# VH-VL binders against Uncharacterized protein C28H8.2: the designs that were tried, part 23

Target 1, 141 residues: Uncharacterized protein C28H8.2, of Caenorhabditis elegans (q09243)
Amino acid sequence: ANFISDPRSMFPKMVRTKNAFHFLQYFMGTFRRMFRNKTEMIEHFNYYDDQVKGTDCHIQEELDFARFKSYFDRYTRTHYNPEIRIIFAIMTKDSSHMTVEFHVTSQSWFGFEDHFHMIIRAVNDENVGWGVRYLSMAFNC
Below, E stands for the ipSAE of ESMFold2; O stands for the ipSAE of OpenDDE; V2 stands for 0.75 times the mean of E and O plus 0.25 times the DockQ between their complexes.

## First folded at step 12 (VH-VL; framework fv_bepranemab)

Design u1 (from s5 with heavy chain I34M; at its last look DockQ between E and O 0.62; V2 from the best seeds 0.00; counts 0 for: pae E 3.0 > 2)
Fold by ESMFold2, look of step 12:
Structure u1 (fold): chain C 141 residues (1-141), chain A 119 residues (1-119), chain B 112 residues (1-112)
Amino acid sequence: as target 1 above (141 residues)
Amino acid sequence: EVQLQESGPGLVKPSETLSLTCTVSGFSFSGYYMAWIRQPPGKGLEWMGLISHSGSTNYNTAVQSRVTISVDTSKNQFSLKLSSVTAADTAVYYCARSPWYDILTFDYWGQGTMVTVSS
Amino acid sequence: DIVMTQTPLSLSVTPGQPASISCRSSQSLEHSDGKTYLYWYLQKPGQSPQLLIYEVSKRFSGVPDRFSGSGSGTDFTLKISRVEAEDVGVYYCMQGIHLPLTFGQGTKLEIK
């Protein structure tokens, strides 16, 4: 495994990319694959900073890394055929921060079709590359 | 505060249609799936079906020919209709919810409403 | 339909002593992705059911740590390390791997 120390975390981090385009491709690719099994989900969450924070419109508390993992772990247990696409992406002129909105659709094994939006704010860390620092989710809101 | 409240007639004649309403507050349907689960007197629990906020349904095959679950998000209500009832349909009827991120966990239940099918 | 069988159907426990409830499914509750779809509910006297355990062993919010779940495949157990008066009621296991969702017949726990 390709891991390095991350000064913002007490845990070693997978080496990421400093290229914004590759980050988005890998983020979306691993997002789709995390619906397959636990190993693929671990690969997706390696693109999140351990200090990630965020919100969901149905949950009033601020969410942290562990809670996002828990929600996606539970969600992927009963959903399949995910699609994720970029709605917009903007980056600071110095290429240090990026805001991206995604639209996600999936199918429940109960026959329901679901969708939600995600807005991420990612930071290009000089040591590890791009990582998600903030996540906002909006399931049908 | 999350609340679910069942309401309905309490007594239904055999062969008629049972109609129940669940009124919800403290959350939006858009983030949740809603279920009807019943419990005959002195017996265990039976899942009857599930509905999304958009009206998509999945019913227990044991009752699917007789059951209709519907939702009215403008009124924060969802309903159960069970046609051609018999004494076997006498039960406490619960409405319950599950969150979008874990459809299999019914985290809040109503108090339940007793429905008796009398001949 | 997956049949869920609980044993015992009733048990009486001296306060402070452990209790154990078994649940067996007619088919494996393990998905090929490594997840297992077994849940436990408690229905206290005169109340609606409440979720205790999801995914075999994970306690729902507010559930005391004296409750624990374990098992795999078709064989599952709910344990209460030290029974208290508030634990009386009927315990149900539920499977969520195949529709229709099905519950066990219940295990009544009472204080003796």
Scores: ipSAE 0.408, ipTM 0.768, lowest interface PAE 3.0, mean pLDDT 86
Fold by OpenDDE, look of step 12:
Structure u1 (fold): chain C 141 residues (1-141), chain A 119 residues (1-119), chain B 112 residues (1-112)
Amino acid sequence: as target 1 above (141 residues)
Amino acid sequence: EVQLQESGPGLVKPSETLSLTCTVSGFSFSGYYMAWIRQPPGKGLEWMGLISHSGSTNYNTAVQSRVTISVDTSKNQFSLKLSSVTAADTAVYYCARSPWYDILTFDYWGQGTMVTVSS
Amino acid sequence: DIVMTQTPLSLSVTPGQPASISCRSSQSLEHSDGKTYLYWYLQKPGQSPQLLIYEVSKRFSGVPDRFSGSGSGTDFTLKISRVEAEDVGVYYCMQGIHLPLTFGQGTKLEIK
């Protein structure tokens, strides 16, 4: 099942902003922190609507939030020093939706350089601000 | 279905190079690390080395000077070369995969191929 | 290198009875990420090894619940609550915290 929470009730555990730029900064910062501290995604990303889904280029089954979290947590646990680059970003004219594409390079704890491609689609909540609606991860593909 | 299958000569002369290939199906190398593990007759398991999809390798120091592991993604093949073989290299050789998200968890193995070093 | 030591090296068990295999490492297998990288494999006669347990106590997909793993630090145990004929083979523990990866000597389980 997808993790559903009221972002207002979760504040200030997560930064909530209606500014897309600040949201992305927070997202990337949280992302780096996960790799650094080896903490679980739930500790950082706790605002997702009930339509949040994920995919991986090597996994046929669509990932709900719970499965995506487990998948991503395992990766962050075993990799270090992420280099996060925004390679594409697009926003609707009404600023209600945003799609951002990341390229992430990291090093496994055994020294292998790995990378994954990640796409997030965020929705701007009228009361709280931006939140992730969709996550897609493609490891080395 | 995930499959790994080792192939190569079952007999190698001393001082020659042992060459094996692991052919995989049902998955892509990009999501996994690949390893070679061998087992002498009646003995335990010995990890030989690991390779990523990008070609990065780690070898067991016990065989590092003689071992080369490579990957050919276009053929879905993963190879082992072991030079200057002796009778001590007689073993069943296995290829195995490890998911990138669970590094060093060998979840699937080939059936193994027996290689005998003999004159 | 981390040395993995299994005991016993052989075990004969009556079907339906429990079995226990010990694995000790020469150093802690606990990583800074909070996980312990100890694995158990079973090699059935004439077959390749197959993963049973990962990270001390997590059963791999398809592994019956009669198999359980426990332990911490340097001392680990694989338990079979009720041994069946299909459980015959050689069990190996493996550490995955430091290279080179190293296995225990193996424990041969037979049915009485």
Scores: ipSAE 0.304, ipTM 0.782, lowest interface PAE 2.0, mean pLDDT 87
ESMFold2 (binder alone), look of step 12: mean pLDDT 91; pTM 0.930

Design u2 (from s5 with heavy chain L50I; at its last look DockQ between E and O 0.58; V2 from the best seeds 0.00; counts 0 for: pae O 2.6 > 2)
Fold by ESMFold2, look of step 12:
Structure u2 (fold): chain C 141 residues (1-141), chain A 119 residues (1-119), chain B 112 residues (1-112)
Amino acid sequence: as target 1 above (141 residues)
Amino acid sequence: EVQLQESGPGLVKPSETLSLTCTVSGFSFSGYYIAWIRQPPGKGLEWMGIISHSGSTNYNTAVQSRVTISVDTSKNQFSLKLSSVTAADTAVYYCARSPWYDILTFDYWGQGTMVTVSS
Amino acid sequence: DIVMTQTPLSLSVTPGQPASISCRSSQSLEHSDGKTYLYWYLQKPGQSPQLLIYEVSKRFSGVPDRFSGSGSGTDFTLKISRVEAEDVGVYYCMQGIHLPLTFGQGTKLEIK
């Protein structure tokens, strides 16, 4: 018999949709669920290209996939009850790129209400489907 | 360069109000919380409370009836006021910051300021 | 409040030898979400505290890999695999699962 030491290594990492509406539903759904379970963090980050780049207004340097994931993992440890509101979603006329801005509010461990904006740029790859190429975070900026 | 600097009186009389200021520089305070933590001579650390950039506060219940933490954003200053002090309030007082992505880690601390409560 | 108890309160270590510091909490530091809220700080002589370890075992930026943290539930350990002169000072554990945040009483590490 075939021993699988890590069953997740047998799954395609690039399981994505080419449907824009389904992408938004799944992206936002997994984003919300990250606050509850670290396994769901893995599921959410399946929608990001491994070479994703981005910025944060309090961090001077360009951020990569590993740093974004690390910051969200740490943030979700001390925040709860997220509420997500999509501000806009705009596609290029050829339907190959999408920009989405959404607002997140959550309660902090100290009982404060914290919020931030995210802007993502996603690309609809003809072979793989929608994936995030760039993101920007704005915590109280 | 991130800096936090505490300032205030070195000596305070019993029953008076201790008043300290934490002046910050080298970072945008809107992405950070500021905590006040004290250390009595030869003793451990006591978290007194924390303030968000918007002025929301959470205090240690042990001192919450006597403590007020506030922010003056125009001066990049945070303050601690502790009323009705006794000898038990003699300590080094620190301000420390925590980042938005990890609010339970205090990554930068001030040098600390010693406050002695005596007649 | 959660009481954090450290042992030993003081230890003296020959340079190059290991050191181990225990921290016990009066309540579990494990949250139902699967996360554990235990932190370690070092206060070197004449300095302010500095963060060493967050989330039980994760080293803060710039912390040498000779420092390691472990534990679960109520029992936690900080180990230094090979003590150096720069490691002298007082080590504090801190819990973050319930307010108020509380620290252990400290463990003083000295070179002998």
Scores: ipSAE 0.651, ipTM 0.832, lowest interface PAE 1.2, mean pLDDT 87
Fold by OpenDDE, look of step 12:
Structure u2 (fold): chain C 141 residues (1-141), chain A 119 residues (1-119), chain B 112 residues (1-112)
Amino acid sequence: as target 1 above (141 residues)
Amino acid sequence: EVQLQESGPGLVKPSETLSLTCTVSGFSFSGYYIAWIRQPPGKGLEWMGIISHSGSTNYNTAVQSRVTISVDTSKNQFSLKLSSVTAADTAVYYCARSPWYDILTFDYWGQGTMVTVSS
Amino acid sequence: DIVMTQTPLSLSVTPGQPASISCRSSQSLEHSDGKTYLYWYLQKPGQSPQLLIYEVSKRFSGVPDRFSGSGSGTDFTLKISRVEAEDVGVYYCMQGIHLPLTFGQGTKLEIK
């Protein structure tokens, strides 16, 4: 089952903002912090709505939040020095929806350079602000 | 079905180069590391090295000077070359995969191929 | 290199009885991420090694619950609550915290 959360109830554990730019900055900052501190996703990314969906380029099964978290936690645990780049971003005119594509390069504990491709779709809640709606991940795809 | 299969000459002369191939199927190797592990007859397991789908390698220092692991993405094959072999290199050689999301969990192994070094 | 030492090297067990294998590492296998990178493999006669336990106590998919792993730091144990005929083979512990990856000598389990 997908992780069900009320973004309002998660505050102030997670920063909420109606500004898309600040949301992305916080998102990337949290992402980097996960790699640095080797903390689990639930510690940082608990503002997903109850309709979060994820995909992986090598996994046929759709990823719910629990599955996504499992994979992502393992990746961050075994990789270091992430370079996070926004390669694409698009927002609806009414600022209600945003799609952002990230390309992440990192080094595994073996010293291998790996990359993680991630697409998020964020929805702007009128009361709380931006929250991730959909996640897509791809390792070295 | 996930499969790894080692292949190559079962007999190699001393001082020659041992060359093996690991053919993989049933999965995309871009999401996995491939390791070579050997086992001398009646002995334990020795990790030789590991390679990523991009060709990055890490070798056991015990064989680093003699070992080369490579990948051919077009053929879904990984290769092991071990130069200047001696009788001590006689072993069953395995290739095994490790998922990117669970590194070092060798979840699938080839059947292994026996290589004998003898004159 | 990290040295992995298993005891005993051989074990003969009556079916239905428990078995215990010890694995000790020359240094701690606990990583700064809070995980301990100790693995157990079983090589059945005439077969390739197969994963049983990862990260000390996590059973791999399809592994019966009669198998359990425990331990911390440098001292680890694999337990089989009720040994069955299909459990015959050589068990190896492996450390994955430092390269090169290293295995224990193996413990041969036989049925009485």
Scores: ipSAE 0.421, ipTM 0.819, lowest interface PAE 1.2, mean pLDDT 88
ESMFold2 (binder alone), look of step 12: mean pLDDT 91; pTM 0.932
ESMFold2, look of step 13: ipSAE 0.598; ipTM 0.820
ESMFold2 (binder alone), look of step 13: mean pLDDT 91; pTM 0.935
OpenDDE, look of step 13: ipSAE 0.257; ipTM 0.775

Design u3 (from s5 with heavy chain S98A, light chain K35R; at its last look DockQ between E and O 0.44; V2 from the best seeds 0.00; counts 0 for: pae E 4.1 > 2)
Fold by OpenDDE, look of step 12:
Structure u3 (fold): chain C 141 residues (1-141), chain A 119 residues (1-119), chain B 112 residues (1-112)
Amino acid sequence: as target 1 above (141 residues)
Amino acid sequence: EVQLQESGPGLVKPSETLSLTCTVSGFSFSGYYIAWIRQPPGKGLEWMGLISHSGSTNYNTAVQSRVTISVDTSKNQFSLKLSSVTAADTAVYYCARAPWYDILTFDYWGQGTMVTVSS
Amino acid sequence: DIVMTQTPLSLSVTPGQPASISCRSSQSLEHSDGRTYLYWYLQKPGQSPQLLIYEVSKRFSGVPDRFSGSGSGTDFTLKISRVEAEDVGVYYCMQGIHLPLTFGQGTKLEIK
């Protein structure tokens, strides 16, 4: 099950920029900050007017938003030092949409290395700039 | 149904190597950590070590020099080897799992297997 | 190593009466991630340990609500509001804040 949120509700929490590069920097920065400060996902990312999708490669059932949030929050609480790499990035010719694929490697607080795959789709609002429309995370793949 | 089952020789001679296997079923072990915990007769519990789905291990320093934990993904089995055993190693040995997001929450345990060290 | 100390070591309780077990750690079990890594396990006679409480106060699935955990820092308590015959066994607290993981001595609960 996917979750769709109202982007307007996330406006105060999500920085929107006209520059796609700066938006990605902010996004990754926020992501790192969640791992550093152990803050909940809902404090930073619920700005998805298309889809929020969570999966675990060892769980057949797709995670709904509630489960996804819990899953991710537990992950961030138990893992440190995320290394975020952009694997792929593509933007539409009119610069209205971009899709970015990330690979994130992190260490558990016991030092075990783990990783997850993440895909985002961002839309460029002509008034407020870039914002995440779609988020998909695949854990333990 | 989630199951963990320890198996191995119930008797080991002093100075030999204790070798146990934990066979898991009812879940994908790649989503969990597996720990070995032992309990001497009439005594409390001692954590020996754990292994991640990737094969990473952490050992109790008390047994680190003698203990090896490994995984065989093809058989859904985890192994414990304890070398140079003495009578002090006589115990019921348990394997237990913990979710990857709760490394130390041992939610399911095996039945345990008794190992006696005796000449 | 973190030393876990349980009190009492044995407890006899009349069915229907409450029980309380204390667990103290030699250092704080509170982690910077906001979690407190204190666990309670029950080992019934002839059985393997089973998880009762994780992170101080969270009941594991299937655990009756008569079981409750509380505490902070270095002082923790497991409470059973109404002891039943099936609650007989040895209760262990465990810390997971630092390696090696360490358990309390265990508290044997018996029915009068």
Scores: ipSAE 0.051, ipTM 0.709, lowest interface PAE 3.5, mean pLDDT 87
Fold by ESMFold2, look of step 12:
Structure u3 (fold): chain C 141 residues (1-141), chain A 119 residues (1-119), chain B 112 residues (1-112)
Amino acid sequence: as target 1 above (141 residues)
Amino acid sequence: EVQLQESGPGLVKPSETLSLTCTVSGFSFSGYYIAWIRQPPGKGLEWMGLISHSGSTNYNTAVQSRVTISVDTSKNQFSLKLSSVTAADTAVYYCARAPWYDILTFDYWGQGTMVTVSS
Amino acid sequence: DIVMTQTPLSLSVTPGQPASISCRSSQSLEHSDGRTYLYWYLQKPGQSPQLLIYEVSKRFSGVPDRFSGSGSGTDFTLKISRVEAEDVGVYYCMQGIHLPLTFGQGTKLEIK
């Protein structure tokens, strides 16, 4: 049987960039926007490779993409006013890899200020651009 | 294994201060919240308040003037003090944990401790 | 305070039959962020409460598929498609949109 393409496919997933500065600005910008509502979360998570791995100091097991997305989705339900700042960023000479540490603060809806560090390792793929391959989170660790 | 265990005197006289502890194990406190929730005999649940790992608190306005929740991280303990108790404060008292990624879900509860206020 | 009203207050069900519990809030539980802050807990006899459903319809880890939640605004429903003996206890809805957090008065489910 023949299938006809869906016209609604005019709304593709977010396209990555090969520019390191734009990647960092978009990563931080989409990070802040995921606190607005669930619809805007897709932009941020599309910067993560599907095979992304990582850790959190409160969780003993290695985390995958689905678990990171679930944790951030739940976190953004009860936290407001995110601020994200680069602590350091280093990139290989060939511009193929970077490591970035962020400091993140937010307020819980109870009025408490939470903060944590987030370290990403990202790879600039020749075909698709920058994507996060590893994420480490440290809530007050 | 995540565990929470409430402990306290069981019997308290009217007008005195009820003092309870919640001893926790199997998780690091940072990034987590502890709530105190009580249940009068044969009745429903009442949220009393919540505390962060750093000691910041938020209380139910119904008990705000009488309740103090605190944390001692060196002992892995959270405390509830309720002053000027009456028979209406007779209840099972629970402590419950809310994970850092979802502060409105109480995913682990203690077994509860019964406190009776009686002369 | 947001008042949560459950109906019925007591329910007696033959094993294998469906059950339905209603929860009504005095104010909308829908937030401008697009989320609805309604939760369901089960307290089995002699036990502490356990979380069943968060955000109206999302089952918590380990909760069987026979439990489902639905609703919007101020009207919410918990359904059990086929009641089992282990489902006996008191069911509570809870709102999480405004402090203080408040629970419904409970619905006691019993087996006939």
Scores: ipSAE 0.290, ipTM 0.726, lowest interface PAE 4.1, mean pLDDT 84
ESMFold2 (binder alone), look of step 12: mean pLDDT 91; pTM 0.928

Design u4 (from s5 with light chain Y39F I97T; at its last look DockQ between E and O 0.60; V2 from the best seeds 0.00; counts 0 for: pae O 2.8 > 2)
Fold by OpenDDE, look of step 12:
Structure u4 (fold): chain C 141 residues (1-141), chain A 119 residues (1-119), chain B 112 residues (1-112)
Amino acid sequence: as target 1 above (141 residues)
Amino acid sequence: EVQLQESGPGLVKPSETLSLTCTVSGFSFSGYYIAWIRQPPGKGLEWMGLISHSGSTNYNTAVQSRVTISVDTSKNQFSLKLSSVTAADTAVYYCARSPWYDILTFDYWGQGTMVTVSS
Amino acid sequence: DIVMTQTPLSLSVTPGQPASISCRSSQSLEHSDGKTYLFWYLQKPGQSPQLLIYEVSKRFSGVPDRFSGSGSGTDFTLKISRVEAEDVGVYYCMQGTHLPLTFGQGTKLEIK
């Protein structure tokens, strides 16, 4: 079963904004903080009623938030100095949905430069604001 | 099915260069590191080096001056070159993969290829 | 380089009896990322090494629950609760916390 979280129960821990720009800043900030502090992904993606889904180019099965978190936490734990760039962003006219493509370059503790490609689809909740509904991961794909 | 297979000459003369190839199939190597590990007859295991999908390498300092690991993405092959070989380089040579998300977890190994250094 | 020391180097066990192999490192294997990169491999006769345990205590897929790993810092143990004939081979511990990767000498397990 996919992880489901009530966004109201996550307040005020998680960001509550209907502003897409602020959401993206928060999202990228969370990424940087995770890489810096080696903190688990616990304050993002998991506050929507809709099931969070995801894919990865190296994993056949669909990911829920729990699996994605575990997967991504392993990456952030072993990588440093992320450079996060928004490659593409598109939002519906009614500001209810947004798709964002990120490219993350980082260095492993081996010293290898790796890159992480991610596409997220976020939904604007009428009560709590933006939240991730879907993600697609591609490590060095 | 995940497969790694080592290949190359089984006999190399002293002072020459040992050259081996690791052919991989059943997975995308872009998500894995590839390591070369050797085992002299009746002895333990020695890690020689590691290569990423991008060609970045880390070598064991013990062989760093003589070892070169490379990748040919078009052929799904990884190569090991060891120059100036001596009898001490006689061993079974393995290639093994490690997922990026579980670094240094060598979950699949090739069958190994025996290389004898002899005149 | 980190020196990995296994004890014993050889072990003869009656089927159904437990076995224990120790692996000690010359330095702590706790990485700054919070993980301990200690692995156990089994090399069966005439075969390549195969992964048994990763990160001290995590069983690799398909590995029977008879196998268990434990330890921390510099002292690690592989335990087999009930040795079977298929468990014959040489067991190696490996550390990946520090470069270069290094292996123990190996422990040869035989059946009585």
Scores: ipSAE 0.205, ipTM 0.761, lowest interface PAE 2.8, mean pLDDT 86
Fold by ESMFold2, look of step 12:
Structure u4 (fold): chain C 141 residues (1-141), chain A 119 residues (1-119), chain B 112 residues (1-112)
Amino acid sequence: as target 1 above (141 residues)
Amino acid sequence: EVQLQESGPGLVKPSETLSLTCTVSGFSFSGYYIAWIRQPPGKGLEWMGLISHSGSTNYNTAVQSRVTISVDTSKNQFSLKLSSVTAADTAVYYCARSPWYDILTFDYWGQGTMVTVSS
Amino acid sequence: DIVMTQTPLSLSVTPGQPASISCRSSQSLEHSDGKTYLFWYLQKPGQSPQLLIYEVSKRFSGVPDRFSGSGSGTDFTLKISRVEAEDVGVYYCMQGTHLPLTFGQGTKLEIK
């Protein structure tokens, strides 16, 4: 039953923050920067749990960490100048869970503006801090 | 389930306007882009342009002065108009879609419709 | 506009043998993000084009392992390790790094 690290892993987990405000600041900041290059994308995905799950209104199957990363990797190839803003944020009474809705816009290579909403559920893990556990995407829906 | 279907006249007179529609079903077009791509007989593929669900367009500069791509969201239809046609515009015309997360990847194509420009 | 030149324009292959198709662009297809937007499509007789390869070497969903893509800069290759009867048709490369999007002129693959 011995296990070894996946030799293809390029994204070691880092310690996050336990501060909700810092988490949101870092999440949005790294989100904007992931459009610049692969290194910045690695930093953004440090804020997602390995077992993150979620949905998109146009994609019927459940999405996981690899699928979200793949979709954003492909999206950022042809989009730039992202803007992300909070629509709402709520936290459970025990301060262990947070739900946040973002509105995202970006410019495409083809000369038009695209936008979508994201709803995240984040959990404040005792050891590593806040991380995204669930993500719902709503591209133009 | 996912379907794109081109329709329009098979024959168009020189100097007139070619008008085609692409009817889509089995997916929500708000999450996709639609491209028009044509193929002259015995020749390769030519990308003509792309339209977003909101009606924003980008056209190939080679045809930009003559082409208009539009969307009718109430009918789930996309349209191509090409003005002042000549024999060089004889081709099979395809519509194809690409997903919001990868605008450059045309994952589903219609069957195509043949248009001949002849008098 | 970026010119995509395919060679050969036609080839005839004994079933079970390998095939190789080259695609050359008039300018580098490396995008500023470090990726190369080079695609391969197959148009089988009487059918619409279908995507085989994206980003030079990545197989699209459902594409058999016998198809592989490689290359960089201006020179790209599609290889079929063992040609089967269902592989007949016209193969196109397409570049998406520069606007307008452009296709190669096609390579017709036939079985001997």
Scores: ipSAE 0.503, ipTM 0.773, lowest interface PAE 2.1, mean pLDDT 86
ESMFold2 (binder alone), look of step 12: mean pLDDT 91; pTM 0.934

